VHH binders against Flagellar brake protein YcgR (ycgR). Designs and how they scored, part 134

Target 1, 263 residues: Flagellar brake protein YcgR (ycgR), of Thauera aminoaromatica (c4kar8)
Amino acid sequence: MAELSTPSPASPAPLDGGRGDELEKFTLRGARQILQLLQDLITHRGLITAHTGGGHSFMTAVLKVDEERGRVVLDPSPDPQANRRALAAPRLTCVTQLDGIRIQFPLVGLGEGQDKGRPALFAPLPAEMLRLQRREFYRLQVPLAHELSCLLKAEDLARKPVEVSARVIDIGAGGVAVVVPTGAAEFVIGGTLPACRLALPDGEPIELDLEVRNLNRQTQRNGTEQLRVGLRFAALPRAADTRIQRYIFKTERALNAKARGGL
Below, E stands for the ipSAE of ESMFold2; O stands for the ipSAE of OpenDDE; V2 stands for 0.75 times the mean of E and O plus 0.25 times the DockQ between their complexes.

## First folded at step 19 (VHH)

Design ND4 (from LD83 with R30K; framework vhh_7pa5_2; at its last fold request DockQ between E and O 0.52; V2 from the best seeds 0.74)
Fold by OpenDDE, fold request of step 20:
Structure ND4 (fold): chain B 263 residues (1-263), chain A 121 residues (1-121)
Amino acid sequence: as target 1 above (263 residues)
Amino acid sequence: QVQLVESGGGMVQPGGSLRLSCAASGFTFKTYAMSWVRRAPGKGPEWVSYISPLGGSTDYADSVKGRFTISRDNAKNTLYLQMNSLKPEDTALYYCARDLDLWDSGKFDIWGQGTQVTVSS
């Protein structure tokens, strides 16, 4: 009976220093964001793999976030040896997944203690949390109530410049999908729409160049035909990217809260 | 369907032992904190014991501390209560309950039907 050696979960490769800039885009450092993400882990009952180094890990969960004390309460391992290793480790690397998104965060200063007479592990709140969203593929469905719009600078069938106000139906880090009335403009796949304006709720419209990636004619329930246009951000300033990401994050949070019966 | 089914209750003499089991189904058992709660005749419900999702944290009522041991097998979706040194005062209907919160005690969203434990000479 060959004991199938469960392959030791490969220590998460050290975030290779060269990809540092890309990882920074996915790193949360804001206290509020961190607290929210930890709370989301609790709400979704996310199990966490905590790596203690040396190829060792144990399963844990965030049981509570103590905002007043600035600490997380973790479920100890049922294995006392794992807990000893964890406590001896200068740093834990916590890895989990929420809604298909990989989350990674360090914990430093792990201690054992009791809360309300219950044994637990305690750590200060993480200084940063990495949320690896496959940005390229994630599209937030924009709530109708947000009324996001994009002013498209396009051409009509006569190649005359036209401006079309398009409703944004989904948004991601890489682009937007919009709906326009049929015949409002001529769109060419691979074509660039320069100096378009994306309107977000949090301030002035973002000027950006858009590349047409796909076109799909849709018939509405009322029989009206609309054109869905998939657009890629061709040149997005860093500040604009940050705003878009912030909007997506905020909206996702709100939607999730609502789905959980939150007002 | 979410369900908890207790078993292992019975009649035992004072000083005896019983092991209760609770089979969980219809939810991801390993992600929930679980508790035992008992109801003695003519009394209100009494919390008995708590166990965290992974089993690393346990808690007991003072009345059972040192005598009862809560445990879980997440692979089997089963909660256990080992009861030693049983006393007549431990006579109750014992319920397995799913904790609503992972850490805050006292709120339960799912209950079993209970298993009767009777300690009598």
Scores: ipSAE 0.889, ipTM 0.957, lowest interface PAE 0.4, mean pLDDT 89
Fold by ESMFold2, look of step 19:
Structure ND4 (fold): chain B 263 residues (1-263), chain A 121 residues (1-121)
Amino acid sequence: as target 1 above (263 residues)
Amino acid sequence: QVQLVESGGGMVQPGGSLRLSCAASGFTFKTYAMSWVRRAPGKGPEWVSYISPLGGSTDYADSVKGRFTISRDNAKNTLYLQMNSLKPEDTALYYCARDLDLWDSGKFDIWGQGTQVTVSS
């Protein structure tokens, strides 16, 4: 019997730093934005997992934002060893959720002390905070039976326009990954593909501009060579975004229903 | 909807000890800071002690420092106050209080009916 679930938004484990380019657009760096998000954590009583390195972590909470002193007040652990590890760590990686929204931020310069006689852990305000809704990190693996395709308007090696019909292998709010035969077109990371057409099962194809974000050559078990192209949506209209999210939701629900009824 | 129930009060001679308990229900206990507050006869409320949501920070009124110890068991949704070396001036009705503010105490929105502590011979 299989355990059935949708992927949870924002788990307590830190996101891999190797995804920095993918995550930059969700990174808050403005002082007002950071203060407001920290205050939201306080207001909604968010519990935080603080990672100290070496697989160690402890539970904490932001008790106060002291804007005058430019610092956060954290709930110390009742376990003195956890506090010693936190104070020795060069950086805490704090992970939490706010109503299904994943939040991650670093704290450096952690110290212990008192504020008006009340002991706590203190750190300078973080310089950045990552804020992700589920849609911003989730990618649906497209079932082969759906035969989702995207018509790419690209160029060949001679810089002549070509159209390539590519199979969509995963889809999320921010883009798709497709496969094409190697040599079907010339793709360059950072290049743009204007007026491509994404075909979803219901309705007319969606016209959209795509940006190439990654390229991976792969060889299938049968020896066939393909190019996996990671594509970002540019300026996606709200109606198109709604259709994509509806497809993802419906497909995920159907896949999970079959898995719940499995052996 | 939300309930705090204090217990463990009673009569004790000066120098004695008591342990107060407060059972919490109807809310997520571990996400709130908690305090003990007392009202002596003919007096207004006096804050006694604070504990942070996860229990890592505690604080006390000067009149009880070194004699009282606040603690919490978040798995059992229970707040405690261990009172040692009791004095006649500790005689009061003791309340368990939920604080809307996680750090700056004094915004208590819920408390119980209280438990009486009487220190006399």
Scores: ipSAE 0.735, ipTM 0.896, lowest interface PAE 0.9, mean pLDDT 87
ESMFold2 (binder alone), look of step 19: mean pLDDT 86; pTM 0.870
OpenDDE, look of step 19: ipSAE 0.882; ipTM 0.954
ESMFold2, fold request of step 20: ipSAE 0.734, 0.722, 0.735; ipTM 0.899, 0.892, 0.902
ESMFold2 (binder alone), fold request of step 20: mean pLDDT 86, 86, 85; pTM 0.861, 0.862, 0.860
OpenDDE, fold request of step 20: ipSAE 0.872, 0.876; ipTM 0.956, 0.958

Design ND8 (from LD83 with T31I; framework vhh_7pa5_2; at its last fold request DockQ between E and O 0.48; V2 from the best seeds 0.73)
Fold by ESMFold2, fold request of step 20:
Structure ND8 (fold): chain B 263 residues (1-263), chain A 121 residues (1-121)
Amino acid sequence: as target 1 above (263 residues)
Amino acid sequence: QVQLVESGGGMVQPGGSLRLSCAASGFTFRIYAMSWVRRAPGKGPEWVSYISPLGGSTDYADSVKGRFTISRDNAKNTLYLQMNSLKPEDTALYYCARDLDLWDSGKFDIWGQGTQVTVSS
């Protein structure tokens, strides 16, 4: 049985705006490419989550692209409050997924109107659209049985070297998230951890440089505090990238096969 | 097994009301725009009403505007047409139709069998 769609969050959230420079290489800005991608959404009837700010969103779809008038036609919400929030918002952030491709684009200047008496929401064509393949946004939740770890080459408060073995809880094309005991090392957002070692099941550990992107303190049920550290791969060699992608692919395939066989 | 099944037709007196239903199966209902189309005796098909995939946009032929209300329940895969203040000229076979285009009406790829509405004294 083929998987009918690529796994994704039930309600896709916008990618973090702080990754704008990292995502520029996946951003379409050419008018022809933007028109074609919008037409692909129409052809495949892609449903879109439109984020209006303040944690609010509504479901919509691109009903038509009118190149001559330079606008898109969107399906209004049947909820009038959602429409009012959308019209009041300075920007909509539209997020959708088509057959494993994540698509995100802004719409500004949204207005209410009619085309030959038929009401809809209208906006100028977006100036940019983000298009990511599944491997570029997907984060595999690492099965506990794999016990993946990453040896972090970090420093304590006194700038003395320490090595911390951190459990990997998720992994994707761009990085890992790990957990460490609180106080095991000092981590600074934006800081670089050179020569860390990621242990994968196949072959020797991968040596790589990591950049700290986020920190989140967690209290476990037993009261133990730990630190979740989000780490970005810096300058990943092709061989290392290939091994990481192969691990993700094999593990996802095995998890999907187990789910199918168990049901 | 793509199927549209209309129901709720019948005979009514002028000024009466009817509610038509259309059960959809075999396809993902909520990603398609839907229409009601009618065929009166001796006439060709006439588009009656349109509703967008998520239900936020509706439209009507001038002849029924203000009297008919299209709606959909995407959780139940069902399209509805509430018909009030019926007139003898509303007598027709009413079809539920799946629009090919999400916005531009006039091309339909799937039709139901139709349900007869007869308005007479």
Scores: ipSAE 0.736, ipTM 0.903, lowest interface PAE 0.9, mean pLDDT 87
Fold by OpenDDE, fold request of step 20:
Structure ND8 (fold): chain B 263 residues (1-263), chain A 121 residues (1-121)
Amino acid sequence: as target 1 above (263 residues)
Amino acid sequence: QVQLVESGGGMVQPGGSLRLSCAASGFTFRIYAMSWVRRAPGKGPEWVSYISPLGGSTDYADSVKGRFTISRDNAKNTLYLQMNSLKPEDTALYYCARDLDLWDSGKFDIWGQGTQVTVSS
């Protein structure tokens, strides 16, 4: 009976340095964001695979975030050898998933000790956390209560410039879907709508160029016909991208908290 | 249905040993911290022991330190309490409890029905 050696989970390939710029978009460096994500891991009781190098790993969990001391409290392995390896490692690579999103973060300066008389592993707060959201396809359904809108600069059937205030129904890193009244403007797939204004709750509207990607007629429950317009961000300033991402993250967190009965 | 079921209680003489078990069902056992709590006759509930989700961290009340050992088998969804050198003062109804928090102990959201431990000569 050949013991099928369960293939050692391949050490996550070092994120190849060349894709560094794309990864930066998914890297959290803000102290508040990091604390929040760690707290989310606690709330969801996320199990973490901690890689110690050399193909070795152990399972752990964030038990507590000690903000006062600037450290995370980790569940030690029941395997003393794993703990020894972890403590000897100059760096841990922690990998987990939250809501289907892969989270990766380094821990350096791991130590053992006690908190309130309980044995634990301790590490300084991570300097960065990578949240790999498949951004390309993820669309946040915008809560109706947020009343996000996008001012579209379009043309009517007579090619007269018109401004249409459209409700944003979903938003992602790559674009928005909006709903407009039927006949409010003429939209052409592949057409660009320049200098549109996306209104987010956190400040002044964002000026951006939008490309029409899809058009779908929708009939509402009340029998009213509306046009759903899928729009791609054609040119998005870095600052705008950051704001959009922040909004998405914050909203997702709030929705998840509500779903858990916390609000 | 979320459930904890204790077993292994009984009558034992002073200095004897018992092993309590708690079978967990209806939830993902491996991601929760667990505790033992006991209630002696005429007394309030007393926390006895804590164990972290992966079992790497344990804690004990001073009254049981060195005598009791908490452990868990996550593959079997079972919590254990090995009790050695039992004393009459250990006579109580012993409860398995799911900790509300992973680290801050003292709050529990799920309890078993308890198992009676009686230490008597």
Scores: ipSAE 0.889, ipTM 0.957, lowest interface PAE 0.4, mean pLDDT 89
ESMFold2, look of step 19: ipSAE 0.720; ipTM 0.896
ESMFold2 (binder alone), look of step 19: mean pLDDT 87; pTM 0.871
OpenDDE, look of step 19: ipSAE 0.881; ipTM 0.955
ESMFold2, fold request of step 20: ipSAE 0.713, 0.727; ipTM 0.894, 0.899
ESMFold2 (binder alone), fold request of step 20: mean pLDDT 86, 85, 86; pTM 0.865, 0.861, 0.865
OpenDDE, fold request of step 20: ipSAE 0.871, 0.876; ipTM 0.956, 0.957
ESMFold2, look of step 21: ipSAE 0.702; ipTM 0.892
ESMFold2 (binder alone), look of step 21: mean pLDDT 86; pTM 0.871
OpenDDE, look of step 21: ipSAE 0.878; ipTM 0.954
ESMFold2, fold request of step 23: ipSAE 0.725, 0.702, 0.723; ipTM 0.897, 0.888, 0.896
ESMFold2 (binder alone), fold request of step 23: mean pLDDT 85, 86, 86; pTM 0.861, 0.865, 0.863
OpenDDE, fold request of step 23: ipSAE 0.874, 0.888, 0.874; ipTM 0.958, 0.957, 0.958

## First folded at step 21 (VHH)

Design KOA (from LB5 with W33S Y101S F104S W107S; framework vhh_7pa5_2; at its last look DockQ between E and O 0.50; V2 from the best seeds 0.00; counts 0 for: pae E 3.6 > 2)
Fold by OpenDDE, look of step 21:
Structure KOA (fold): chain B 263 residues (1-263), chain A 121 residues (1-121)
Amino acid sequence: as target 1 above (263 residues)
Amino acid sequence: QVQLVESGGGMVQPGGSLRLSCAASGFPFSSYSMSWVRRAPGKGPEWVSTISDSGGSESYADSVKGRFTISRDNAKNTLYLQMNSLKPEDTALYYCAREFSEDSGPSFDHWGQGTQVTVSS
């Protein structure tokens, strides 16, 4: 009776598909720097999205940095289920932004307790904090006037291959967010959609592989449900990257010009 | 400079209604998804609702679904939250927040000072 070793759930790939080496340049590892950044988050009352894995997240904030005990104090979720997920997770991925800079940091060893008589979450100080200053992590909201579409190669509930034309709602160097009709296909977080086609205004569609990173159900004003799918570029050719960056730059410029009353 | 200014909060009885507003300035409002987040006394922040940049899609927390309606007027750079059938548990400071797009979920880069909503008998 060969014990089928259930494959250990693949550690969630780092949220940002950037090559590990590039991220190192933006990673703070100094204790003083980390403490200062956490303190800045407290001062600015930074809203933090804490990801617990499996597509689940909750809102939190850093309440306190306890240097003596080497721990950070977080607001618990008002949702007990979210807190349970957080406590059960081997790693919490915290994401926020300060002064236009994306900040991401992991917390491990999460526990619950009381801080000054109030429920709180506790974790050891993060060993590292990522400050993403690069435009590569910027997501452009795609204007309605410039519709981008992505043809998704997916599977339905019966695992039959289906093609879904999705509207791109935001785009960055690392991926796209798209909207699809509910039930159009089955999407699995961490799953790969091969040979998809991203249509840009400047030429032929770009063929690329996409990884599902996030799923969010949305309701339209008309009562119809849509699924927002966050997709990471699993493999992006250099030429495609250049085209995407060009599009983003051009569009941002146009939007800024419009905002200034120029268009 | 990005500014978000919430208004419309107040005290209401259970079952009552309020309409919150958020005046946005300093950025292209129509290019961003916007959200409401609330923080009840002694509790952590809670996501309430999000509306897409165009207003074409909305999402709600289960706790407010069917009772709250998020909307926006891009011409006025204003975000709204219609709150009906208010409950004591809806008592919180309500924040307007600008969403920055992430593949992993909603995150926020700017929020206002908040407007207080109190639901009590």
Scores: ipSAE 0.319, ipTM 0.744, lowest interface PAE 1.6, mean pLDDT 85
Fold by ESMFold2, look of step 21:
Structure KOA (fold): chain B 263 residues (1-263), chain A 121 residues (1-121)
Amino acid sequence: as target 1 above (263 residues)
Amino acid sequence: QVQLVESGGGMVQPGGSLRLSCAASGFPFSSYSMSWVRRAPGKGPEWVSTISDSGGSESYADSVKGRFTISRDNAKNTLYLQMNSLKPEDTALYYCAREFSEDSGPSFDHWGQGTQVTVSS
């Protein structure tokens, strides 16, 4: 069968980084607001990743908004299998970013047809759109030289406690992503890892509870298998949040200064 | 301000080669995975290739495997796409894109204006 085409490997379905209740204040539901945001995507030629579930996605763009029919019109994929998956999917989760703002919206009832004599995909206008500012979605890519780590209190295959020291590859306000050797522990999406320890360069490690949100297997060039684990912070004390934000801010400033030639 | 500027496009005959470049500025380039994406006339955008931050991992769409090679020079903040054995169906606007990991999974947050590649006899 035809290979899934994405801008990067995206094995698990995308998550918005939290519960719908937590994101309610960033959710647009007004018809005029939704139309304006879709128009902004058209104007700026927003490049959209449309997730169909099961780790499949395709790239698209909004061609236009048909207000009279209450529909959004999308580019079809040049890959016929991606289009077939999209049409079979009960829901598309569309994700993009413009001007430092993440935009996410669901489309249901996707159909195929013609727009000005060219193939196109159609869906009813979304009933809601998420508009997330930088802090709510930003993940600092942790420089390899920092060797930032998180001690995970997990379980092995026999359900026995095991501690795994995992390298942190990115960190944001809501969680971290880590890598561990495949088989170092068993991770279950939705599972909770209590009393883990995040080691930041300053101060003592932070004790926190983590929830497993996504799992991706990776093969390194030497053939070694490892597992990328996406982890959400449970209720994070303000002092811990402050330390994490300080680390992010300091590291970002240092990296930006280096990128500008050490200004 | 994040900037991505593509160059190296042009007209080429089938079977020919081109090398695309993408000059990056305004962000720590070496900390990001980078991708090439293309949009052919009358078609939607299509992912082409991704390279990890260190350059140690590469991936390709089936349509370009064996013909295209992605690479990067972190000292020059530059992403490359070597395109060999070009076919008319490779005709497209090619743009580089910055990948960004979020707690929801990988995403795609910045892209350039693109450089045109036309393969025609």
Scores: ipSAE 0.314, ipTM 0.723, lowest interface PAE 3.6, mean pLDDT 82
ESMFold2 (binder alone), look of step 21: mean pLDDT 81; pTM 0.803

Design KOC (from MC4 with Y101S W103S Y105S F106S; framework vhh_7n9e_1; at its last look DockQ between E and O 0.03; V2 from the best seeds 0.00; counts 0 for: pae E 18.3 > 2, placed apart)
Fold by ESMFold2, look of step 21:
Formats: sequence, C-alpha cells, structure tokens
Structure KOC (fold): chain B 263 residues (1-263), chain A 119 residues (1-119)
Amino acid sequence: as target 1 above (263 residues)
Amino acid sequence: DVQLVESGGGLVQAGGSLRLSCAASGFTFSSYAMYWGRQAPGKGREWVSGISSGGGSTAYASSVKGRFTISRDNAKNTLYLQMNNLKPEDTALYYCAKQDSESGSSQYWGQGTQVTVSS
C-alpha cells in the first residue's frame, strides 16, 4: 500500500486554474472546522512539534481555545530559549497527528502571558489548517484479473512518438502506478504525458493527462527488467474522477466480501 | 498543424546566460499550459519548467530553481526560458511542449535547440 512519499526533487506545475498546491484539497479554512479540529487536539492531549525557523523546534500542546477572544492557548517550553525563539519568530509552524492523520497549521502573532496563573503562549486562531487524511492517499492493489491498463503517449530517445500499453498495478484518488518494459519509452520525473487513456472495466477508457512522479527499476525473478512508473493525474475531468472512485469503491467492497465469505 | 520552433541556444561559458524562445503556431496558444524539457546526450528527457495558460502559475525542477525563469507572451504566441548562472550539467537539447488541458487532443514537442555550457 502506498504511503505519502517524500517530496520529489522536481515540482511539476499544476494546470491552469490552480493555486499550485496539491495539498489545497486537504486545507480547512472554515472557522467552525478549525475550532472543531483544535478541540479534537485538546481532547486527545496531542503533542505538537512547533517549528520556529532556523532549524529549531519545541514540543507543545493546545491547552484550550478561547473562542470569544479568537485565540489558542499553548503550553510553553520548559526551555526559556525555545520560548524566546518562538516569540521572535514571524510564524510558528505546528505539526502533529490525530489518530494517524497528519495535522499542520500556522500560528502568527504569538505572545506570552498567564492562563489561570500558569505560564502560557497565546496566538490568534489559525486561518487555515492542513488535515492530511491517509485514506485519501490509499492505493488499491489492482487484481490481476481486471487487466487494467493505461495507454501512455510518450516519446522514445529519438523524440519519436510511441504508445505504450502499461499494466496498472495500483490506483488511487490522485494517480496510478504502472509497469512497462525497461526502454519502452523515455520518462522524466516531472514530465507530463498528455492524452493518455486509462482503461477501466466499467466503460470507455478515460482520457487523462499524467505527470511522472517517480521511476524505479525492478528485476523479475526470470531476469526480465521492468520500470515502475508512478503517475499523478494532472488534468482530471470531474466525470473521470467519479469513475475512478467508483471503481476503487466497488473493487474494495468485492475484495472485502471475498475475505469475509470464506475465501 | 501544431508547430513549435525553439531558438536561442548556443555555446556559453559556465556562469553565463541564455534566453530560449519557443514560437508556437497552429493552435490557440493562450489556452494551453506550456513546458520546457531537456535531454542530455545518452539520457532520458528531463522536465525543466512549466507555466499555466495565463502565466499565473510556474514551477521548476530543483536543479534549475532560482537560476531559470519561465515566461510567456500570449500576444506573441511565444514561450521563453531565461537561463542564468549556467552550469556544464545544463548542457542539453532543450524542447518546449504543448499540453492539451482539454484531454484527448494532440501531444507535441518541438525539435529542440542545443545549449552547450563549457567549463
């Protein structure tokens, strides 16, 4: 199963109409959503790593949310130098997790004071919070019987067009991984493969643009070399997204039923 | 027919600058995101930079970030790549590319322009 990968060295551009950030769909901006998430962090007594910049950080926690004053109350560090760095920083980048979900949020305007007679740090409520649900990055392992394929429109080393029918080995909301014979086409991390065709069992192939995110050589036991190509959906029409999610959901349900039904 | 014609390549000493151009015809240039890629001898094609159809979003490979600037002039149907502080590892055949954001249309790369950076 695919996990959230470390960032690629290349940062492919999003297509037109975007703010250029693949993480935008996981960003909460509603005041009530933010308040509820902060309250959940309080309830779980979650430890937060607060980054002050310059490679420095300290551990903290959200002690309470003061909705009337529009601020959060944080546990100060026992290290006075860490507290001074936090108060001097133009922003504090907070990172934590909640039941395996990564949470990130900025705090600006950090101040010090007392809360019920105990030292505390204060900041206005964040304007946004990032909630990276790992289920959103789930990659379904494609059953071999489905014979899912993706027709890649690429080029060889001589800049001549080639079409490669690549077997899809996993699929998720944001992309696919495929395998091709080594040397079947030239692939470049950050490169775009326009007008590819993803063949699903439930209808006509989906036409979509793909961006290369990673490349890994694989040697099979028989000595045959293949290339695993990680591909992100770069320009996915809404209807195509719906069909992909439907395929994933139906396949997951069928696999779960087989596991329960006495496979 | 879609046509992409790259120009502005040449031989330059390390630390020098070049500006590449890509003249586009045969399609509505302002409707498509555009990209620069490069291919060093004996290697695969590498993505270099991209720009949205309106020019509001740009991105760069980490190896060129801070040194290269992509831009476009939609009135002139022209894509540009300003390359500063060139290094020998930037030596490659540079291509511009049209991407069809409407899906199911033509894919096209130009013939390329050679950039050679000597030590």
Scores: ipSAE 0.000, ipTM 0.096, lowest interface PAE 18.3, mean pLDDT 76
Fold by OpenDDE, look of step 21:
Structure KOC (fold): chain B 263 residues (1-263), chain A 119 residues (1-119)
Amino acid sequence: as target 1 above (263 residues)
Amino acid sequence: DVQLVESGGGLVQAGGSLRLSCAASGFTFSSYAMYWGRQAPGKGREWVSGISSGGGSTAYASSVKGRFTISRDNAKNTLYLQMNNLKPEDTALYYCAKQDSESGSSQYWGQGTQVTVSS
């Protein structure tokens, strides 16, 4: 009886620092705000995924905030190797959720010691904490039954204009993620794709400008490599926004109904 | 293992120029778009400039547009940032990174290189 090791729930990946400009409005830098948020994490016993880099992470919790010493006390991993990685890492990226809000913060200068006779990790207080409300970042996974596509106006390696038909894999109020064949076009984060066309099921395609915000290479199970492109709506007409929101709402409702056993 | 090593930082007077380099190893450099970021003291990380895998497309933050130029040499696995007409506001730790990850956990960045622009 091969114990199907249930894939450990994929620890929430930290957001890429490359999104810095967009995330600035959600970043707390006030000392009081940071202390309060850390205290809230303690109060709620929030589990934190601490990323050490290289795809490694461990579960921890904030045990104490030492305001006098300006440090945070963390629960060490039961895995000595994870603790060694944490101490060797130039930076920890801590990710957690509180009341449905994603919280992300860096810790630098980790040390080990004892707190009240128990092993603990110590770090200076974070200089900043990112607080993201789910609603603002909600992305609807587009059902396979729905063929959403986006015609991207991009450039090839020779800077020649090319049109790429991309499948939309997720959509939110702020943008879409699409998949394109590798090599179909050249993309750069921060680049603008003008006069693209988003096809929705309810009517004519929406013309819109898109900004490249994320790139991710994905290898499919069949060995085929695809490029996932995260795109922000750079300029969205109000009518288009309404249509997109309506689609998201309608689709989400349908998916929820189906999940509840509704036809 | 993915390694990125930044160099070329230093102290420069306002209006001066610097050229940063980022040596990449541990991955197929030519297959990935790259970017420069920076972190000023007491501030968060900010995106500065990006370049496509082949170097055909580039992008810049509004704050550096017209002053900075990103480039790459795929044969040397090296990313560059030419910084001209530097301003005190450009003072920061500059770092390079891959653009193919949504997660910082899947990215490696080096220690960065310090750029200090004096008035």
Scores: ipSAE 0.102, ipTM 0.600, lowest interface PAE 2.8, mean pLDDT 85
ESMFold2 (binder alone), look of step 21: mean pLDDT 83; pTM 0.828

